# Ledger of designs, part 41: VH-VL binders against q8zy40

Target 1, 190 residues: q8zy40
Amino acid sequence: MIVGVVDYTVGNIGSVLTALKRAGAVPVVVKGVEEAGRVDAVVLPGVGTYEAAYALARQFKEVVLEKPTLAICLGMQLLFESSEEGGGQGLGVFKGRVERIKARKVPNIGWRYTHVVKNSEIIAEGYYYYLHSYGVRWGENEAYTAYIKLEEKYVAAVERGHIIGVQFHPERSGRTGLELIKRFLAVAKR
Key: E = the ipSAE of ESMFold2; O = the ipSAE of OpenDDE; V2 = 0.75 times the mean of E and O plus 0.25 times the DockQ between their complexes.

## First folded at step 15 (VH-VL; framework fv_regdanvimab)

Design j8 (at its last look DockQ between E and O 0.76; V2 from the best seeds 0.00; counts 0 for: pae E 10.9 > 2)
Fold by ESMFold2, look of step 15:
Structure j8 (fold): chain C 190 residues (1-190), chain A 127 residues (1-127), chain B 110 residues (1-110)
Amino acid sequence: as target 1 above (190 residues)
Amino acid sequence: QITLKESGPTLVKPTQTLTLTCSFSGFSLSTYGVGVGWIRQPPGKALEWLALIYWDDDKYYTYSLKTRLTISKDTSKNQVVLTMTNMDPVDTATYYCARIETYTDEGWLPYYGMDVWGQGTTVTVSS
Amino acid sequence: ELVLTQPPSVSAAPGQKVTISCSGSSSNIGDNYVNWYQQLPGTAPKLLIYDNNKRPSGIPDRFSGSKSGTSATLGITGLQTGDEADYYCGTWDRSLKAVVFGGGTELTVL
């Protein structure tokens, strides 16, 4: 299975490429919409600055809506309506706004137990690796499938159809993260 | 010093609703990482977890009894209340409340331990 | 059929060592911290070990805990008559979304 990893040009996507290979995918780097049109699934990685990522990601919105998509950390945040980091701009795929998190320590770094609230073929409850200073506050929403608890609850995962967003880094979450990526690939084949 | 005390009726009849109150001091449910749980122990038998409630009002119930149990808190009174409907003689037990810790350097955990227990209250259901 | 399995009883002479096992699965002991509770006759349970191997203040170092895979072990050295009690393991089970306890182990000092 051919998986396009969007290259924002300002970050290092090596760990994502490696994790996809280990999960059995054929990862390719994409920088344009026509390249993304030829792949089986798309990954929006969590590296780079919000501004640079949004500048490119806005060109990929139609691809995200049409193809299986895994959006990681910054990539997940781009799918929301707005962000404090990005001057109020997002792709608007999911309802909610991204804000600086309220936690005893910011950024939120390390392994956190992730609570799954809704049935998911891809997102499983357990420990995942987090590294972020911004997040979406938890609330009642059919797309919000998982959360973490800091000083407040924050969205850890969102899902709608074949569009999956996670706040954590599955590529840095060991076996648990690899299993999530494998489940994403399996669902994407259907 | 942290203390918890269970109170409520010690004798109920079959089909009645049991209401138990856990009154505590030395901590608050407004504090991050804190919860209160209920556990029971039938005479001569093992501990059985029933329910818990966290500082942020999240609640969990043992599966076999979840349709019969309701847990709630009154943070201003330092109380947690457990209600169990449709009591039966098999529910005769000592009921404990306990403080649950859930906050660590690793973030929130669903359960980290029950570090302080009440003395328990024995509830007998008529046979 | 308990989620966590403990031997129903163990015994040893004063001064000896005993171990109490607690067997579970990946959804409970495998993924989560294990606690041990001591219940002296006629009293409420007391936290004895948390975080797999840590002792609360006031618990002597002759009590120890460990975890390997899906099993946990409570160790007691220098056994004393005051250690006669029931001992329970407890943890979270992620699939049940519940606290689970073992069936308890009755320790007798001979």
Scores: ipSAE 0.005, ipTM 0.597, lowest interface PAE 10.9, mean pLDDT 88
Fold by OpenDDE, look of step 15:
Structure j8 (fold): chain C 190 residues (1-190), chain A 127 residues (1-127), chain B 110 residues (1-110)
Amino acid sequence: as target 1 above (190 residues)
Amino acid sequence: QITLKESGPTLVKPTQTLTLTCSFSGFSLSTYGVGVGWIRQPPGKALEWLALIYWDDDKYYTYSLKTRLTISKDTSKNQVVLTMTNMDPVDTATYYCARIETYTDEGWLPYYGMDVWGQGTTVTVSS
Amino acid sequence: ELVLTQPPSVSAAPGQKVTISCSGSSSNIGDNYVNWYQQLPGTAPKLLIYDNNKRPSGIPDRFSGSKSGTSATLGITGLQTGDEADYYCGTWDRSLKAVVFGGGTELTVL
């Protein structure tokens, strides 16, 4: 399976590429929508600033809506309607607003127990690695599938059809993360 | 000093609903990371976890009894209530409530040791 | 039905060392902290060890805990008659989304 990793940030996507390879995929870097159109699934990585990322990622909205998508951290955040960070405009795939998190320590860094409240073929409950200062506050939303507990509950994962967003970094989440990626790939093959 | 105390009926008839109250002092269930759990122990048998409630009203139940259990809190009264429906003689046990801390420097954990226990209340289910 | 497995009983003479094992799986002990509880006869359980190897205040250093893989071990050195009790391991199971206990181990001091 060919998986396109969207390169819309100056961040290191190497770990994502490596994780995809380990999961049995053939990752390719995607810089344009034409390239994205030729892959089987896409990954939106999560490094950079919201505004800068959105400026480049906005062109991939149709691709996200059409192809199996795994959005990671900032990638997930871009899927929402708005953000306090940057210009505030998101892709609007999911309802919600990205806000600065309320936590004892910001940014939230490290392994956090992730609660899965809705059955998912891809998202398994357990510990994942987080690195973020912003997030979506937990609330009633059919797309919200998992959360973490900081000073408040924040969305850890969202799902709608073939689109999966995770606030954590599966590529940095050891075996748990790798297994998640494998499940994503398995579902994407359908 | 942190204390918990279980209260409620000690005798329940089959099919009736058991309501137990855990009254505590020395801490607040409004405090971030704090939870209260219920555990029971049939005579001569092992501990069985029943339910937890956290400061944010998040609740968890043992799967086997989930449909029969309801846990709730009244923070203003420092009380946690457990209800168990359709009681059966097999439910005869000592019921404990205990405090659980779930916050560490590393963040929230789903289970941090139950560090303070009530003395327990014995509930007998009999006709 | 029990998610965590303990030996039903252990025994040793005063002054000796005993170990109590607790075996689980990746969904519980493998990923989460293990706690140990001591239950003296006719009393409520007491937290003995938390976070795999930490002792609450008041617990002597004769009691120790360790975790490796999907198993945990409680160690008791310098066994005393007062240590005669039931011991339970406990942790969170992410699959069950529940706290789980072992079946308990009866420690007899000979």
Scores: ipSAE 0.400, ipTM 0.784, lowest interface PAE 1.2, mean pLDDT 92
ESMFold2 (binder alone), look of step 15: mean pLDDT 90; pTM 0.929

## First folded at step 16 (VH-VL; framework fv_regdanvimab)

Design m1 (at its last look DockQ between E and O 0.70; V2 from the best seeds 0.00; counts 0 for: pae E 9.7 > 2)
Fold by ESMFold2, look of step 16:
Structure m1 (fold): chain C 190 residues (1-190), chain A 127 residues (1-127), chain B 110 residues (1-110)
Amino acid sequence: as target 1 above (190 residues)
Amino acid sequence: QITLKESGPTLVKPTQTLTLTCSFSGFSLSTYGVGVGWIRQPPGKALEWLAYIYWDDDKYYTTSLKTRLTISKDTSKNQVVLTMTNMDPVDTATYYCARIETYTDEGWFPYYGMDVWGQGTTVTVSS
Amino acid sequence: ELVLTQPPSVSAAPGQKVTISCSGSSSNIGDNYVSWYQQLPGTAPKLLIYDNNKRPSGIPDRFSGSKSGTSATLGITGLQTGDEADYYCGTWDRSLKAVVFGGGTELTVL
């Protein structure tokens, strides 16, 4: 399966491309909506600044709504209603506001146990690698499938249909992350 | 000095409900990352984890007994209570409570280790 | 069919060294911190090792722990008669969403 990785032109997407290849996908870099329309699934990577990524990502909202989508770290945050990092801008796919996290140390860096609250075909409970200074506070929401515990609980994963967002980096999470990507691809093929 | 002590009935008839209380001192369940768990050990057999409850009232139960177990806490009394319904002779065991530390500088973990244990209370289920 | 497998028993002479293995899988030992517990006859378990290889205060350095892949090992040197006990490994299993223990190893000091 052909998977389009949106390139915000502000960071290195090499780890995502490598992880997709290892999971059995054919990754391609996409820079425009027409290119993204031709792929089987889309990845919104977690590199760059919120404002730079939003400037390009807003053009892809309809593609995200129509195609299987995996949004990683910053990519997940773009899907929310607003962000402190982005001056209140967001794509509004998921309810919630991105804020600077409340934690003993910011940024939140390293392996964290991720709690899955709802049954998911893609998101499994376990340790994943995190690297972020902003996040979405946990709350009661049908789309919020997983959280981590810092000083507050923060959304670790969101799901609606074939749209999946994760705060962690599955491409940096070893076997656990690779298996998540494989499950995403398997669900996307249905 | 951190201590935990189990209390409750030592003899229960089949089908009855067992209620065990863990009373502790030297720490508080209001402390971030701290939990209390229940573990049992049938005579001559291995340890079996039952449940734990954390400072934020998150609760976890062993899957095989989830429908029979309820764990709760009273932070102001430094107590944790385990209730187990529909007791059967196979549930005869020594029941322990133990403190769990689940958070370090490296972030939250669901299991760090059970660093302080109570002395245990033996519960026999017999007609 | 135990999730964590330990030898049922081990033995060695006073003053010698023994190791106790604990074999698991990627969902438990592979991804999570391992603890070891000593249970003397008629007593509650006592934590010997946490975080794979760390000792709580008051545990002598002749007790050691290590982890490689999906296996963990408890080492005991300078064996004493007082070390005769059951030893358990324990860890989190992400698939079961549960704490799991090994079946226990009875150490005999001959």
Scores: ipSAE 0.010, ipTM 0.603, lowest interface PAE 9.7, mean pLDDT 88
Fold by OpenDDE, look of step 16:
Structure m1 (fold): chain C 190 residues (1-190), chain A 127 residues (1-127), chain B 110 residues (1-110)
Amino acid sequence: as target 1 above (190 residues)
Amino acid sequence: QITLKESGPTLVKPTQTLTLTCSFSGFSLSTYGVGVGWIRQPPGKALEWLAYIYWDDDKYYTTSLKTRLTISKDTSKNQVVLTMTNMDPVDTATYYCARIETYTDEGWFPYYGMDVWGQGTTVTVSS
Amino acid sequence: ELVLTQPPSVSAAPGQKVTISCSGSSSNIGDNYVSWYQQLPGTAPKLLIYDNNKRPSGIPDRFSGSKSGTSATLGITGLQTGDEADYYCGTWDRSLKAVVFGGGTELTVL
């Protein structure tokens, strides 16, 4: 399976590429919509600032709606309606607003137990690695599938059809993350 | 100093409801990451986890007794209450409450230990 | 219906070393920290080890914990008569969303 990793970030996407390869995929870097249209699935990585990322990621909205998509951290955040970070405009795939998290330590960094409250073929309950200062507050939403407990509950994962977003970094989550990626790929092949 | 103490009836008739209260000091259930759990131990048998409640009022129950158990907290009184309905002689046990720590510098965990226990209260179910 | 498995009993002479095993699965010991509890006769359990291998204040270094894969081990060196007790392992099971304990191990000091 050819998986396109969208390059809209200023950060290193090498870890995502490596994880995808380990999971059995053939990862390719995607810089444009045309390239994204040629792959079987897409990954929206999660490094950078919201405004800068959105400026580049907005062109991929149609691709996200059409192809199996794994959005990671900032990538997930971009799928929502708005953000307190920067100008605040998101892709609007999911309802919700990204806000600065309330935690003893911000950014939230490290392994966190992730509660899965809805059945998922991809998202398994367990520990994942988080690195973020912003998030979506937990609430009633059919797309919200998992959460973590900080000073408040925050969305850890969202799902709608072929689109999944995770606040954590599966590429940094060891075996748990790798297995998640494998499950994503398995579902994407259907 | 952190302390917990169980209180309630020591004798319950079959089919009646058991209400146990855990009174604690030295900590608050308003503190992030803090929880209180209940564990029972039948005579000569192993520990059995029953339920716990977190600072944020999130609750978990053992599956086998979920329909019979209710846990609640009164943060202002530093109390946690466990109710168990339809008591049976098989429920005869020593019941403990304990503090659960969940928050560390490494992050939040559902459970990594019960660091302080009450002395326990023995409950006998008999007609 | 025990989720965690412990040997029912272990014994050794004073001064010797004993180990108590705790076997689980990927949904509990494999993914979460293990705690150990000491229960002296007629008393409430006491936290002995947490986070697989950490000792609370007041617990002597004769007690040690380790975890590998889906199993955990409690080690007691320099065994003393006062160590005679029941020992329980415990952890969180993500599939059950519950705290789980082992069946307990009775330690006898010969």
Scores: ipSAE 0.387, ipTM 0.783, lowest interface PAE 1.3, mean pLDDT 93
ESMFold2 (binder alone), look of step 16: mean pLDDT 91; pTM 0.931

Design m2 (at its last look DockQ between E and O 0.05; V2 from the best seeds 0.00; counts 0 for: pae E 11.2 > 2, placed apart)
Fold by OpenDDE, look of step 16:
Structure m2 (fold): chain C 190 residues (1-190), chain A 127 residues (1-127), chain B 110 residues (1-110)
Amino acid sequence: as target 1 above (190 residues)
Amino acid sequence: QITLKESGPTLVKPTQTLTLTCSFSGFSLSTYGVGVGWIRQPPGKALEWLARIYWDDDKYYTTSLKTRLTISKDTSKNQVVLTMTNMDPVDTATYYCAKIETYTDEGWFPYYGMDVWGQGTTVTVSS
Amino acid sequence: ELVLTQPPSVSAAPGQKVTISCSGSSSNIGDNYVSWYQQLPGTAPKLLIYDNNKRPSGIPDRFSGSKSGTSATLGITGLQTGDEADYYCGTWDRSLKAVVFGGGTELTVL
């Protein structure tokens, strides 16, 4: 399976590429919609600033709606309505606003137990690695599938059809993350 | 109250171009997440999706008819226009316009959230 | 040509329960939310269910929707004569890049 990894303006996507390879995919760097149209699935990585990322990611909205998509950290945040960071506008795929997290330490860094509250073929409960200062506050939403507990509950994962967003970094989450990626690829092949 | 109404010719000759206008009230195409779509239904047959236009002027057409369809909006007049070229008797149908609600409490509904429909206008293609 | 499959017709007596199935594939129902539309005779379709199981304002709770895998189901309890209509399921198909509808189901109240 060919997986397009969207290349934002600034960031290291090497770990994502490596993880995809380990999971059995053929990752390719994608910079345009035409390129994205030729791949089987897409990954929105979590590296870069919100404003810069959105400026590029907004052109991929239709691709996200058409291709199996795994959005990671910042990538997931871009799927929502707005953000306190940067210009504030998101893709609006999911209801919610990205806000600065309330936690003992910001940014939230490290392994956190992720609570899965909705059945998912892809998202499994367990520990994943987080690195973020912003997030979406947990609330009533059909798409919200998992959360973490900081000072408040924050969305850890969203899912609707072929679109998966995770606040954590599966590429940095060892075996748990790798297995998640494998499950994503398996579903994407259908 | 949201209303939509289709208008245009009810009789078209083969090879001619059909122009339909959807006039609506109770909402604006300047509102984020709002769109208008066109659907047709041949007599005694199922619904067929044709095209849609969003608040941001984003347009989408069903692939099979893409080369024949053009959709546009006039936000100030609360109107959406659909043109279909090279009409054929097989295109005889009731044509509906509908409001598309693309953004709800659950998020984005890009193509299938048609929550209010016009009454439809019957178009017959005949020599 | 139709991507979604519905039974052509269903019938039941007043007060009874009926279900209408909608079968698709991974590229449509399996991948996207399903909507249901009610079309009374001689009228335009009306949104009945959206997002698999949500009811718009004004739709009674006698109407319900569910989705499992690549199939969706519309349920109608307490059947009334006024429920006689055609019912269509619809969703987005990723492979065809189009909204797709079922063939419609004619509901008759006996």
Scores: ipSAE 0.022, ipTM 0.644, lowest interface PAE 5.7, mean pLDDT 91
Fold by ESMFold2, look of step 16:
Structure m2 (fold): chain C 190 residues (1-190), chain A 127 residues (1-127), chain B 110 residues (1-110)
Amino acid sequence: as target 1 above (190 residues)
Amino acid sequence: QITLKESGPTLVKPTQTLTLTCSFSGFSLSTYGVGVGWIRQPPGKALEWLARIYWDDDKYYTTSLKTRLTISKDTSKNQVVLTMTNMDPVDTATYYCAKIETYTDEGWFPYYGMDVWGQGTTVTVSS
Amino acid sequence: ELVLTQPPSVSAAPGQKVTISCSGSSSNIGDNYVSWYQQLPGTAPKLLIYDNNKRPSGIPDRFSGSKSGTSATLGITGLQTGDEADYYCGTWDRSLKAVVFGGGTELTVL
């Protein structure tokens, strides 16, 4: 399976490429919509600045709506309606806004227990690696699959059809993260 | 110094409701990352987890007893209360409360250990 | 319905070493912190090991903990008659969303 990793031209996507290879995918780097049309699934990585990522990602909104998509950290945040980070605009795939998190320490760094509240073929309850200063507050929403507890609850995962977003970094979450990526690929093959 | 002490009736009849109070000192249940749990041990048998409550009022009950258990806290009194309905002779046990650690400098975890236990209170259910 | 399995009993002579195993799964021991508790006869359990291998203040260094994969081990060296007790492992289980305990191991010092 060919998986397009969107390259925002800032930050390092090497860990994502490596994790996809280990999960059995054929990762390719994608910078435009036409390249994305040739892949089986898309990854929006969690590296770079919000402004740079949004500038490219906004061109991919229809691809995200049409193809299996895994959006990681910053990539998940781009799918929401707005963000306090950067210019405040998002792709609006999911309801909610991204805000600076309320936590004892910011950024939220390290392994956190992730609570899953909705049955999911992809997102499993457990520990994942987090590195972020912004997040979406937890609330009642059919798309909100998982949360973490900081000073408040924050969205850890969202799902709608073939679109999966996670606040954590599965590519840095060891076996638990690798298994999540494998499940994403398995669902995407259907 | 952290201490916990269980209190309540030591003898109840079948079908009655048991109410146990955990009174503690040396910590507050309003403190981020702190919890209190209840564990029981039938005579000569293993420890059985019952319920817990965290600083943010998040609660859990063991699945087999979920419909019979209620846990609550009163932070101003440094107390946690466990209520267990419809007592049966099989529920005869020593009941413990314990402080749960869920927080380190590295962040919040759902469980890190039960670092301080009460002395326990033995409840006999007999008719 | 115990998700953590311990041997029911172990024994050894004074001064010797014993190990107590705790077997679980990826949903509990595999990715979570393991704690061990000592329960002397007629007393409440006491935390002996936390964070897989750390000792609280006041616990002698002859008690040790480790884990590998989905199994954890409590080691006791220099056995003393005062070590006769029941020993329990405990950890979080992400599938049950609960703390789980092993069935306990009775240590006899012969």
Scores: ipSAE 0.005, ipTM 0.554, lowest interface PAE 11.2, mean pLDDT 87
ESMFold2 (binder alone), look of step 16: mean pLDDT 91; pTM 0.919

Design m3 (at its last look DockQ between E and O 0.77; V2 from the best seeds 0.00; counts 0 for: pae E 7.5 > 2)
Fold by OpenDDE, look of step 16:
Structure m3 (fold): chain C 190 residues (1-190), chain A 127 residues (1-127), chain B 110 residues (1-110)
Amino acid sequence: as target 1 above (190 residues)
Amino acid sequence: QITLKESGPTLVKPTQTLTLTCSFSGFSLSTYGVGVGWIRQPPGKALEWLAMIYWDDDKYHTYSLKTRLTISKDTSKNQVVLTMTNMDPVDTATYYCARIETYTDEGWFPYYGMDVWGQGTTVTVSS
Amino acid sequence: ELVLTQPPSVSAAPGQKVTISCSGSSSNIGDNYVSWYQQLPGTAPKLLIYDNNKRPSGIPDRFSGSKSGTSATLGITGLQTGDEADYYCGTWDRSLKAVVFGGGTELTVL
């Protein structure tokens, strides 16, 4: 399976490429919509600023709606309606607003137990690695699949159809993350 | 000093409902990361986890007894209550409540450890 | 149905070292912290080890814990008669969404 890793120049995508390869995929870097249209699935990675990322990622909205998609951290955040970070607009794939997280330490960095409250073929309950200062507050939403407990509950994963977003970094989550990626790939092949 | 103490009936008839209260001091269930759990131990047998409740009212129950167990808290009274319906002689055991710490500098975990236990209360189910 | 497996009993002479194993799976010991509890006869359990290898205040350094893969081990050096007790391992199981205990190990000091 050819998986396009969208490069909107926010952070190091090397770890994502490596993880995909380890999971049995053929990762390719995608810089444009045309290239993204040629792959079997897409990954929206991301560590960086929301505005800068959105400026480049907005062109991929249609691709996200068409292709199996794994959105990671900032990538997931971009799928929502808006963000407090820079006052930016999101892709609007999911309802919700990205806001600065309430935690004893911001950014939230490290392994966190991720609660899965809805059945998922891809998201398994367990520990994943997080690195973020912003997030979506947990609430009633059919797309919200998992959460973590900081000073408040925040969305850890969203899922709708072929689109899955995770706040954590599966590429940095060791075995748990690798297995998640494998499950994503398996579902994407259907 | 942190203390927990179990209270309730020590004799219950079959089919009746057991209500146990855990009264604690030295900590609060309003504190982030704090939980209280219930564990039982039949005579001469192993520890069996039953349920736990956290500061945010999140609850977990052992699957085998889920339909029979209810756990609740009264933060203002520093109490946690466990109810178990349809008691059977097989439920005869010493019942413990314990404090659960979940929050560390590394973050939140469902189970960090039960660091303080009550002395336990023996409940006998008999006709 | 025990999720964690412990030997039912271990024994050693005073001053010797004993180890108690706790075997689980990837859904519990594999990715979560293990705790150990000491239960002296007729008393409530006491936390002995947490976070795989950390000792609470008051626990002597004769007690140690370790974890590898899906198994954990409790070590007791310089065995004393007062160490005669039941020992339980415990952890979180993410599949069951439950705290799970081992079956307990009876330690006899010869």
Scores: ipSAE 0.359, ipTM 0.779, lowest interface PAE 1.3, mean pLDDT 93
Fold by ESMFold2, look of step 16:
Structure m3 (fold): chain C 190 residues (1-190), chain A 127 residues (1-127), chain B 110 residues (1-110)
Amino acid sequence: as target 1 above (190 residues)
Amino acid sequence: QITLKESGPTLVKPTQTLTLTCSFSGFSLSTYGVGVGWIRQPPGKALEWLAMIYWDDDKYHTYSLKTRLTISKDTSKNQVVLTMTNMDPVDTATYYCARIETYTDEGWFPYYGMDVWGQGTTVTVSS
Amino acid sequence: ELVLTQPPSVSAAPGQKVTISCSGSSSNIGDNYVSWYQQLPGTAPKLLIYDNNKRPSGIPDRFSGSKSGTSATLGITGLQTGDEADYYCGTWDRSLKAVVFGGGTELTVL
């Protein structure tokens, strides 16, 4: 399976490319919508600045709506309605806004138990690696699949159809992260 | 000091509903990362976890009894209540409540241990 | 059947060391923290070990815990007749979303 990793031109996507290869995908770097139209699935990586990522990601909104998509950390945040980090804009794929997290220590760094509240073919309950200063507050929502508990509950995963967003870094989450990526690829083949 | 005490009926007929109350002092369920759980032990047998409830009202129930168990709290009264429907003689056991610590400096986890237990209350299910 | 497996009984002489094993899987012991409980006859369980190897205040250092892979071990050195009790391991299981206990181990000091 050919998986397009969107390159925001800021940040290092090497870990994501490596994880996709280990999961059995053929990752390719994409910078334009036309090239993204030719891949089987898309990854919005979690590296870069919000402003740079949003500038490019807004061009990919229709691709994200059409193709299987895995959005990681910053990539997940871009799918929401707005963000305190950036210019207040988001792609609006999921309802909610991104805010600076309320936690004993910010950024939230390390392995956290992730609670899955809805049945999911891709997202499994367990420990994943987190590194973020912004997040979406948890609430009752059909798309909100998983959360973590800091001072507040924060969205850890969202799903709608073939569009998957995770706040954690599956590419840094060892076997549990690798298995999540494999499940994403398996579902994307359907 | 921290104490928990179980109360409720000691004799229940088959099919009846059992309601047990855990009354505690020395801590509050308004405290971040704190929970209370229920565990039972049939005579001469092993411990069996039943349910837990946390400061933020999250709850877990053992899968095999999920449809029979309800757990709730009243933070102002320092009480946690367990209700179990359709009692059967196999449910004869000593029922314990215990405090659960679930928070570390690295964030919340569902279970680290049950650090303070009540004395237990024995419930017999017999006609 | 039980998710966590313990030997039904162990025994040793006063002053000796014993270990009690607890075998599980990746979804429980492998991924999560293990606790150990002592239950003296006619009493409620008491926490001996949490977080795999930590002792609550008031528990003497002759009680120790460890884990390797999907197994955990409670160690008791300097065995005393007052240590005769049932011992249980417990942990979280992420697949069941539940606390699971072992079947218990009866320790006899002879």
Scores: ipSAE 0.044, ipTM 0.697, lowest interface PAE 7.5, mean pLDDT 89
ESMFold2 (binder alone), look of step 16: mean pLDDT 91; pTM 0.939

